VH-VL binders against Protein PARTING DANCERS homolog (PTD). Designs and how they scored, part 9

Target 1, 248 residues: Protein PARTING DANCERS homolog (PTD), of Oryza sativa subsp. japonica (Rice) (q6l5b5)
Amino acid sequence: MERSTHSTGWTCLPPPPPEPAAPGRGVCAMSTSWRDKQQPSLINFIAAFLAANSYRLNFLSISPDFIFNNGELSVAFIFETNWDCQNEGAVFSRVNMLKRQLKHLYVVVAVPTKEQNESFNRSYHKYGMKLGFPTFVPVTDPEMGFEKIVKIAHALGVCKQQDIISRLKNEREQAVQCTDSFLRVLTSIPGIDNHDANALAQAIGSIEAIAKASKKFILENTDLSTDKAETIVRFFRDPQYYLSPKIN
Below, E stands for the ipSAE of ESMFold2; O stands for the ipSAE of OpenDDE; V2 stands for 0.75 times the mean of E and O plus 0.25 times the DockQ between their complexes.

## First folded at step 3 (VH-VL)

Design a13 (from A5 with heavy chain S31K A53T N57K E99G D103R; framework fv_amivantamab_arm2)
Fold by ESMFold2-Fast, scan of step 3:
Structure a13 (fold): chain C 248 residues (1-248), chain A 120 residues (1-120), chain B 107 residues (1-107)
Amino acid sequence: as target 1 above (248 residues)
Amino acid sequence: QVQLVQSGAEVKKPGASVKVSCETSGYTFTKYGISWVRQAPGHGLEWMGWISTYNGKTNYAQKLQGRVTMTTDTSTSTAYMELRSLRSDDTAVYYCARGYLGRTYYFDYWGQGTLVTVSS
Amino acid sequence: DIQMTQSPSSVSASVGDRVTITCRASQGISSWLAWFQHKPGKAPKLLIYAASSLQSGVPSRFSGSGSGTDFTLTISSLQPEDFATYYCQQANSFPITFGQGTRLEIK
């Protein structure tokens, strides 16, 4: 028997354009001017921490200190590694400038001493409250501060993915069941393009079956790379771990 | 009903270029990719390349790389194949065929074929 | 590139005969194989896709089997309209490649 089910729906829109592929699971851009002001031990810690969390690190000339991109969302950070009690207004002036250019901006401030913490709290009350956004995050040391930066970037990415998953579930349950819906669902997975989606459609045939497919099955029945097969498996079976280590 | 209708036969001199059209109807043009396949007299079928009707990405046979260009016009549901620097061994019947977007193809509908003769 | 080799290159048969054509891939292609019928002056016609799935509108006397590297097209009871050249095609990877063809002719 023939088991080719392809819909030709006049109600179906063309598939969306493929989303840009990000190197690895996410990218962190660090300001070169910020880097050059820091202790080498902190830079080494940051590089190791990012690698452990499956981010690629690029050094760029950028206005904020860090920009994280996981394919779905970009988040910017200002990172003050040692609060300056003698120039309390400097960071707030920088924030005022950058908040107009960036949709998502967080300010992480290290206040390692009691005097620095008190100085920051007073300055925040005077200047920070009037800025509204962005969010200010005080921390006790720079290493903790960077860990918190990565945690914030990851959490925002996970929330974006959960929104996508909720939409895909509604489309599966209530949709008109056309091929364009199938391609739209698959191309919403970061790094998966239209050609990859069609290979999966031909090899496996349904979203439910793809969600249950093993990495081995995908690799044996399509010409997708090992990394793309891993992304698909993790997207459907392990959505809380989208930043999992990349398999070579 | 699905139809692929190709342009008429062409006679060209060596070194010239030819552009064959493939006008489609009876389905959503952007849903299926288009492959081009040729057959020289006394020879078998030879795949030339493929184009995505959705995003315009192409994949060409290695031996034709640099001489072939495939394009589409979504407004007219038409695919085009241009072959440059023609040689006598490019004499063949050229077919367009629809397949699925991406890397897996089952060519379920074909154009009627266009004979291109390269002769001095 | 994946090489597709068909056997035999030609076969002579009578109406009512069972005809078998084979196709071998130079590397594993899973079930990503199609069979085409080609008649003089006409475009090729898809008969079988995914190694064993019969295309809509194709008579049930046509069947396909095989996986990996070895594939077979069978016509269970040959009809006059079946005299043609048959091609296998791998759909596993670019570039798409075809077998050299098998010519089915009247005895």
Scores: ipSAE 0.000, ipTM 0.385, lowest interface PAE 15.1, mean pLDDT 78

Design a14 (framework fv_amivantamab_arm2)
Fold by ESMFold2-Fast, scan of step 3:
Structure a14 (fold): chain C 248 residues (1-248), chain A 118 residues (1-118), chain B 107 residues (1-107)
Amino acid sequence: as target 1 above (248 residues)
Amino acid sequence: QVQLVQSGAEVKKPGASVKVSCETSGYTFTSYGISWVRQAPGHGLEWMGWISAYNGKTNYAQKLQGRVTMTTDTSTSTAYMELRSLRSDDTAVYYCARDRGFYSLDYWGQGTLVTVSS
Amino acid sequence: DIQMTQSPSSVSASVGDRVTITCRASQGISSWLAWFQHKPGKAPKLLIYAASSLQSGVPSRFSGSGSGTDFTLTISSLQPEDFATYYCQQADSFPITFGQGTRLEIK
């Protein structure tokens, strides 16, 4: 049964057309420790804004402040709601730790005053040059900052979906670029590199099949570690997806 | 355990070049910068420049601009500093140090004595 | 460039004494000041970063304070291994600059 479906050969097939829009663009996980540090009015705004944009909100113990997962892309955010002029280096130490664990990370910083903006610019100049870190997005207030977070998460999902649809329109290019699209989706999963994605391509051959695969199936048909197999299953199936800090 | 191990002492003539290596272990090399600092006999500490192990960006002290080059080799977790057109006043102990930005230089190599004399 | 002025240039003290070293920046550097211990034949050792944060493994008798332009390193009860030269360093902007050093000598 399951053994009869196992294959070591890789077959590149055009990606299936997108499913009809169900209620929900994806899932947003919010850090419980971050939540507990915020004003209740901001949390209420965030919950309402996510609902209005068809995201499911889950509270979870996670290392970044937010993780958005739409089944095709996982993107993480650090959200500094009030820049601390007396502890200017704190966020950059956190960025340095988290960038090693996360494929897609953005840092959104609220700088409501001129003093905060000048402090942030000094810090960004120093750390942007010294520590390779992700895109920083300064904003004037926390509500605008969260709106920007949702727009970034949505735009990244739309861009990947559009690339897949465009390739489907040309049979010749589908045969050439199917592997590239497949590998790009898989390497967007935190902790999954090109070598892992190639192993999945060789063993399973489609995003749909991988999304439906059990941890057991992945382990039996690839040389991926147990942790990586769990990450893949959680990426596609677990609405409360999260990552633990790497200590290596 | 974080360790930075530097190459051995060098004796050079004026006009020569020297290249000091700094091999690192015990941490993720690409997560931190490397700063180079020297100390001439009887003098204080002097910063020479900085390199990002992540993307290779550099920032050099103005007085050394054009004479110094800093590089990294990620495959060996090693940083290098080359100083050209050596003068007698370049005689110093040269240090590499792991750079945490605002949180300063936390681990240092043992130092490399470079003597420039005719 | 930010100039770091360190005082005193030298101090003589006995084991058990409280020792204070000061550092002044030529312009505001917020809290981005570090203190180093340097012994002959050895590399400098980080003691304090961000003006007041104790580096892991450094004894609690070392403490730092200050912000803006004026900073202080305090050793609350001097031990024999503490006799060394101490340097302050600003981490606010390039180029990184150091104080001239304070030599701590046995009385």
Scores: ipSAE 0.000, ipTM 0.397, lowest interface PAE 16.8, mean pLDDT 79

Design a2 (framework fv_amivantamab_arm2; at its last look DockQ between E and O 0.03; V2 from the best seeds 0.00; counts 0 for: pae E 16.6 > 2, placed apart)
Fold by ESMFold2, look of step 4:
Structure a2 (fold): chain C 248 residues (1-248), chain A 117 residues (1-117), chain B 107 residues (1-107)
Amino acid sequence: as target 1 above (248 residues)
Amino acid sequence: QVQLVQSGAEVKKPGASVKVSCETSGYTFTRYGISWVRQAPGHGLEWMGWISAYNGDTNYAQKLQGRVTMTTDTSTSTAYMELRSLRSDDTAVYYCARLKGYSFDYWGQGTLVTVSS
Amino acid sequence: DIQMTQSPSSVSASVGDRVTITCRASQGISDWLAWFQHKPGKAPKLLIYAASSLQSGVPSRFSGSGSGTDFTLTISSLQPEDFATYYCQQADSFPYTFGQGTRLEIK
């Protein structure tokens, strides 16, 4: 599947929104370095799937694995098809670098075995990734993973950003099995709902960082009330607090 | 083994419609789209349009816009092409073809549609 | 729409000959070009995709070359089963378009 590359490469910054004058749905840029590491059958599947869904495929030297320019929005993907239980840090280091440069970044990871799924989940917690940012999508096989990539890119390209966030919230939580433990811990705090937990994850990141955060820091960086911020601080610092469940 | 099996030949009068089926087997239907291509007697190949089996989106040749409808039925792994307001110059062999990547790698056997007054 | 122009319109040749068919696109299509063989009463058969990639099961005597706007299909040593009509097709953008065809006839 060797193809001529676009003469102007993508930069580390997100490209401008695509012009709506082109036929079809949009353009998918695939990293040449990523392509060259994959089995040819997967590349053939991806090319076929994009054509079947009216996307033009270009092979370019770009920082993420994929960039979709679809409608009013540009979205980037990291697609890890060969999860290495022995070198997880390389994936998360790359994610941390790219999320600083890219407004819309998703990470799709193939974890077909129980061992890989558990390895991914432990690594996610170890590296302190914020819940839901960037969104991680674990899948059982690479073809399913790419189908999810196209669904996400299409939804983002035809909907307002606020509408997109609402629609994908439920899909993200269902697909982000590796981070569900973080949600269970945060929502076990009395008075803290899923919205509050997501706000904390987005603004502060890991449970470890939340546990160390001051009340002032929480109030300055989230939309939580003073009562909720106080409850979070006490939950993590008062050794007797969680032995006294909330009574209502 | 990938197969595309089309419905049988049709004879129609001008102004009628025809609906050709394309039953697929040997692959996951939703992973690849279906294009329709026709060839009139004495002419070359003409692309008519495409439908995604993934989400049902379509793209039709402008010449046929308003007269053609392409659909799929995922439960039977079948694609359909309906051409309305038939004219004598719609007499052709109609093919369905699987679009994998940017190529048509498997084709149906063809369906002859004859429009005569 | 991208127009595809083939040359020649027909060619007469003998078994063993080398045959070359050209295809020109009205605008750049990088290497998004396919070649098809079409025999009467049969469905078209994919020979070459991405300008130069040989489809599985196609004999190595078929080859494709070119990029941008100018493309070539070559049959290095013609066999009796190769007498057919050949089409190029751009796969750059919808609507996909075909060349007008080149008839390869026995001499």
Scores: ipSAE 0.006, ipTM 0.407, lowest interface PAE 14.2, mean pLDDT 78
Fold by ESMFold2-Fast, scan of step 3:
Structure a2 (fold): chain C 248 residues (1-248), chain A 117 residues (1-117), chain B 107 residues (1-107)
Amino acid sequence: as target 1 above (248 residues)
Amino acid sequence: QVQLVQSGAEVKKPGASVKVSCETSGYTFTRYGISWVRQAPGHGLEWMGWISAYNGDTNYAQKLQGRVTMTTDTSTSTAYMELRSLRSDDTAVYYCARLKGYSFDYWGQGTLVTVSS
Amino acid sequence: DIQMTQSPSSVSASVGDRVTITCRASQGISDWLAWFQHKPGKAPKLLIYAASSLQSGVPSRFSGSGSGTDFTLTISSLQPEDFATYYCQQADSFPYTFGQGTRLEIK
């Protein structure tokens, strides 16, 4: 067991990177062709809502209707402000084209009437329930639809930031577990205390290297006594210890 | 149940001002804009202007620019329309209407403003 | 300003008749056209928005069609409660403008 333990490679993971700064709200790009098709009251609401939520608004010639970028993530939206019962396939054709170019795409569809909602549901079941198609988000009106767009963009940004933090946390926890295991192995050696184990960890840094260290090396690089250095050398190299593993 | 309730009828002399209120309920007031539309006796509907309940931005019909002011009070979910320098041809029923994306979906009951002698 | 012109100015019809009202915009307004029903003593009522979308609670006998500059409101089988004045309205750009109205009256 002792030989098995030191042969498992007790090398600790690198330290976690520094905590990332909180992302700013970000930038919203609106399609100029989409803008020109909308009612001016809706454009005013969108601009006011973005400003209130600390997004910078840019008007650009882009293929989706909106692109949100918070520095960490870019997310695109197709925004159908009034579902067209007379041309049910049009939005799905556009989605099929754009989904190949955009990693994160959402389709927000305003279905303000029962008839529009029923029409959309039929079209969605027929055309939209395919592998590789993006998430479709039905809403009751375009003002609420845009609020939903901003909430989705913000939530995705927060999730991306949280994923980064979670990864950093996991790396930190894994590094701590590695260090604790290293010290437990060393203190299991008869006559070796926590002070001795820490001195060995600082001077040599790995179980494999400690197991191969000479008595002279231990004495030159630590303040351990001659007797303790001899005990460590014997523990790793004496056939008697190898032949009598302890289970604890 | 969305409802827009307007203030009562007014009788004014030429040159006076009138301020009509439109108290709303049943929805988030700041989300949708309010337009004002009037109808003079024997005439059609005439759009007067629009106000954002979110930030107070306005857009007024050119012929009324300088005579009309639209405001909102978020604390009471109420929109106001003030028309100054009244003329006899301002006699009309004045309506407030909620502008929700596509069109005016809910209207107030109307306020008759009579301008005479 | 975008001018909206309705035709006819008035129409007389009987219950069960098919009635058609047209509206023409002075410039292209895409689909941003609404139809309203207005009865004496009442506020206007939204029937159709975005040229062809039926407002919730409005009977299916009402339908809208058209795009760009030419639009039509159709009542497929006239009912007694349909006698009213009908208005088209553009929402493409400020200022919003209404047609002059079409008065639908009983024969």
Scores: ipSAE 0.485, ipTM 0.794, lowest interface PAE 3.2, mean pLDDT 84
Fold by OpenDDE, look of step 9:
Structure a2 (fold): chain C 248 residues (1-248), chain A 117 residues (1-117), chain B 107 residues (1-107)
Amino acid sequence: as target 1 above (248 residues)
Amino acid sequence: QVQLVQSGAEVKKPGASVKVSCETSGYTFTRYGISWVRQAPGHGLEWMGWISAYNGDTNYAQKLQGRVTMTTDTSTSTAYMELRSLRSDDTAVYYCARLKGYSFDYWGQGTLVTVSS
Amino acid sequence: DIQMTQSPSSVSASVGDRVTITCRASQGISDWLAWFQHKPGKAPKLLIYAASSLQSGVPSRFSGSGSGTDFTLTISSLQPEDFATYYCQQADSFPYTFGQGTRLEIK
């Protein structure tokens, strides 16, 4: 069911003259169609959050809900702000379509209730999604979801820049193993290093599974410390994890 | 814990103005909006409008356009609703509520405004 | 403006009863619907948002269903504290509008 578009008369205040773009972290393109289906409060939050994190926000007619451009890296996001237990197929159809067109795609889904979370899990299995392709990120609320989106985008951007620098420095040394998007996301978590990320990859296999994994499961199946396991759990499931409008 | 605390009851004459305050706590004020809803005696809830605590954007009910002004003070995490040119039919309990995404998730206790000659 | 019509306007029930309240929108609003509980002299309380999502801290005996134009709030087993007035509210388009309310009284 197509959500009715809020005719929000966005009086486009003329963009303030572009302040000389402090070397911004990048550009965030937001789908106009997605925007028009959201509550104004969420859009305002997003705008504020992006500004606070030195991202420029553009509204475009794009198929994904968001595209983050960090230099040479473009990362796309599907952002389901409310999981519809009765329309699960629509989400996965869209995912299947976009994953064929986009190299870097993430799906963030707000599942605030147990029922929605269970529905999502069942649907994920039902529709035969390949783990990690794309990466699904369940969240408890849309604001948290968007914070994670920015965090993921930022992490990937930083990783790409590092890779470029490393490639330039190490022309001779073996192709820095393209850190799997998986590793990039995990290592963006404070205190989680490549070893930890690899351990998680081996033990659990996907970000989706990690997001669902209990602290106990992580500790039982990896060599991660209690603190690291807790940090991971908080990253994926703690609504209080992002308390600041800025990404540290 | 998220809390919204409103100012006390007001008695006004027709033609006067009233300004109701809504002090918020327990969350980052600028991340959310504030909506105002009123309830006249014996009637249902009526949406008045909302304001963004981040950028000050407002959306008012057409019925109240020109008479209502919503403002925020980020330093005190307080929202204000001013209603001008009061009429008898403006007698109501006025509520502020935090606007989060799809709905109003936390509400103030209400402020009774009585307009009488 | 989108009109929201609740049914019934009032309902008498006993503790332990299953209670159902319906809300109809004058046009399709997808899942942009919320349910509120309101007790006299108290702040309204959000129960359900997005038609079926239970607000944090709300007992599981409350549930919402529906999409498009027809919506339902269900209380599976009525508790003493549940006697109140209930309102549906559409958040599809401005102005936001409420149903006229359903008063749930003790039988």
Scores: ipSAE 0.009, ipTM 0.512, lowest interface PAE 9.4, mean pLDDT 84
ESMFold2 (binder alone), look of step 4: mean pLDDT 93; pTM 0.930
OpenDDE, look of step 4: ipSAE 0.006; ipTM 0.508
ESMFold2, look of step 9: ipSAE 0.000; ipTM 0.399
ESMFold2 (binder alone), look of step 9: mean pLDDT 93; pTM 0.927

Design a3 (from a1 with heavy chain R100Y Y101S F102L S103R G104Y L105F, light chain A91Y Y96I; framework fv_amivantamab_arm2)
Fold by ESMFold2-Fast, scan of step 3:
Structure a3 (fold): chain C 248 residues (1-248), chain A 118 residues (1-118), chain B 107 residues (1-107)
Amino acid sequence: as target 1 above (248 residues)
Amino acid sequence: QVQLVQSGAEVKKPGASVKVSCETSGYTFTRYGISWVRQAPGHGLEWMGWISAYNGDTNYAQKLQGRVTMTTDTSTSTAYMELRSLRSDDTAVYYCARGYSLRYFDYWGQGTLVTVSS
Amino acid sequence: DIQMTQSPSSVSASVGDRVTITCRASQGISDWLAWFQHKPGKAPKLLIYAASSLQSGVPSRFSGSGSGTDFTLTISSLQPEDFATYYCQQYDSFPITFGQGTRLEIK
């Protein structure tokens, strides 16, 4: 059985929220082997489009054609800039290899002619409609295809931002439950009000530390009266009350 | 006892940047965060963002993301807010306020008037 | 974003009156609401936190109540120094949002 770990001495204060990744900011890694197969005009378009969308472009030896990293989220792309009717299975074999190492993988395929579109559709139905295979996105030209790549990467970044907000709300609820329990325990002490409890939280920070504190320590580190300090010490040192705080 | 003292009024042209300081005293700086809140003439209070003096984490209002940067200097117990690419609708009184992350603000600076005009 | 709506936008009252200001959140915020007093040329001053907890040094004539979406600030016997604008603030989630303010004016 798992033993729940309770952070003894924890202050019950909410942790500072992390800064979410800025929308439209990140790094794009382009495969050098993919780059070398493309027309220079397409590479120039890609570089300009990435700069306009606040992405830094790096050329790297990587297995997919592109990897976008926005914060901690990474999304990979296979980008076929001109569908090859003579080798319909090549991209699907590559996908089968890469899908095992990449959580987020998209395949963007340029099918500028009717014959290429028909060829791709046949191949997709035969090889691409399998359990665990990624989304395939047909486009009419490579420039449109790259614009679609950036839009997908951006959308996934926005979705991660929503997940961060949800996470922060959940963490806040846990922190509030801990803080509420802390204040509830302290205000249950006769003569101790919400202001006193908050002063103790700020100066000492935890139920365990307060329970172990001497009367002298409380008086030297808070503005509480001698009577209130004595009441707190007695509350925690009376054997029948030692177990009453449920949060340490 | 607790005091937050802000830098003086600023007059800026559109497109310029402004950096407001908030020097704190009377408490342990790293135990709290600092939020920045502004009020444009004739308008209500608008939250701009928050920074932790504990670990430097920040959270900015989305409409200001990319234009605002918040920092702290623990050695001087001072928080800073820099707003870039100023426009006339950034004219406001800017306040720093002490608070933990998703908490209420218990102490405020006196305010800094930033006027953006040509 | 959580929208905070205050009512009324302004109140005219006399010294000694009981004044009530309300604040409504667009979604449930439990009791994570604060009330502030704001005077021209001064910084806002915290009055109430956690919907009903009186900040140290704030006169007992100020009180807060409510939970969930509906909240109330009450001044039991208005004093001359209480003429100001009052704001509610939610701290349930980011972004932090304020009500539009209620101006308390001399009748």
Scores: ipSAE 0.000, ipTM 0.360, lowest interface PAE 21.4, mean pLDDT 78

Design a4 (framework fv_amivantamab_arm2)
Fold by ESMFold2-Fast, scan of step 3:
Structure a4 (fold): chain C 248 residues (1-248), chain A 119 residues (1-119), chain B 107 residues (1-107)
Amino acid sequence: as target 1 above (248 residues)
Amino acid sequence: QVQLVQSGAEVKKPGASVKVSCETSGYTFTRYGISWVRQAPGHGLEWMGWISAYNGDTNYAQKLQGRVTMTTDTSTSTAYMELRSLRSDDTAVYYCARVYKGLYYFDYWGQGTLVTVSS
Amino acid sequence: DIQMTQSPSSVSASVGDRVTITCRASQGISDWLAWFQHKPGKAPKLLIYAASSLQSGVPSRFSGSGSGTDFTLTISSLQPEDFATYYCQQADSFPYTFGQGTRLEIK
């Protein structure tokens, strides 16, 4: 079921702009060991960003780097804030152990330099392309990476909430569910986030149709930039594209 | 070096089943799909279906739906195609070919397996 | 189903000749077309994908062109190893369909 694709129908949508909310509507747990390895400025950014998005931040001794809980599901993250070219296999060993304990796991990797991005892509090809492995999300910098983490957590929370609402209304109708597999594939493309994936889901709807869509078709039917449209076309048309740094 | 190596030739009677294997090497098996294509004597190439090595998802040609099953074994990087209720018009050379998910282009092929169906 | 028609069914040529093979789709397929070389006793070999993109390892004398319904494969200077049957294949819609083939034989 995770592999369902939509041409028309409900998809995972970004939540509307947050309303003023009471503290405690969602919880984010941060690993204390991860925290202690980071610059204080990044921790301050994270705390402020979570507060702005109505998440309560707790510091706990946990195995992943972050766990988000909105009451409906728990989503875990491994967050590499500066990719280590000298130990390329370390994160994948960690993922292999954690994927059995965690139902929802994402790996966000900051690759600020061309060398780091190339190193990550080689390692991802070698170690990350296995059945049951989570989505890997490369980003340019840690702040952007954390924003993407919160966006993923929000999108998954909205999808789960909509599934429950749908079930309550339509007991006899086939449940319309969030396409986690669809979002996973699209957000694995460098530079493509949940907002972009949802735009593609709404406009085009299926992985097959997106895979064979022309750059012009994507630009005409979505609000994606020419750069993002080209990235998507090359990802599906050129099997080696996903292993290369984004052309700038 | 990418290689797809198929099982050997088979001779079957009408109504029997055949299972052809396609052992792959030289790439990450779960990154690509495998398509099956056959060619009957005196005829062109005919697409039979494909399977994703990542999630086991399949798509079969309508005329073969219900008679064909495609599977993969990730531990051995091997794809399988089983065709049941064989008829004389199933006599063909059967090929496996690697397909990148979403591209639908067959970039590397197995050597072919001749399946002869005769009484 | 999309029908693929190749012309000619056979062509005789000499080493060094320029050879063109055409393929027509029964409906528009954009650039979702591939060309294959097929030799007796061997597996088909991908030459061109996306109508005009040369597959890695394929000699530059092979080229593809066309869009929509009409496509051409060109061999600019025929070599002895190029004598084979050539097939076009549409990748636009299921089921994927092949042309009937063009046999390239020595004069």
Scores: ipSAE 0.000, ipTM 0.377, lowest interface PAE 20.5, mean pLDDT 77

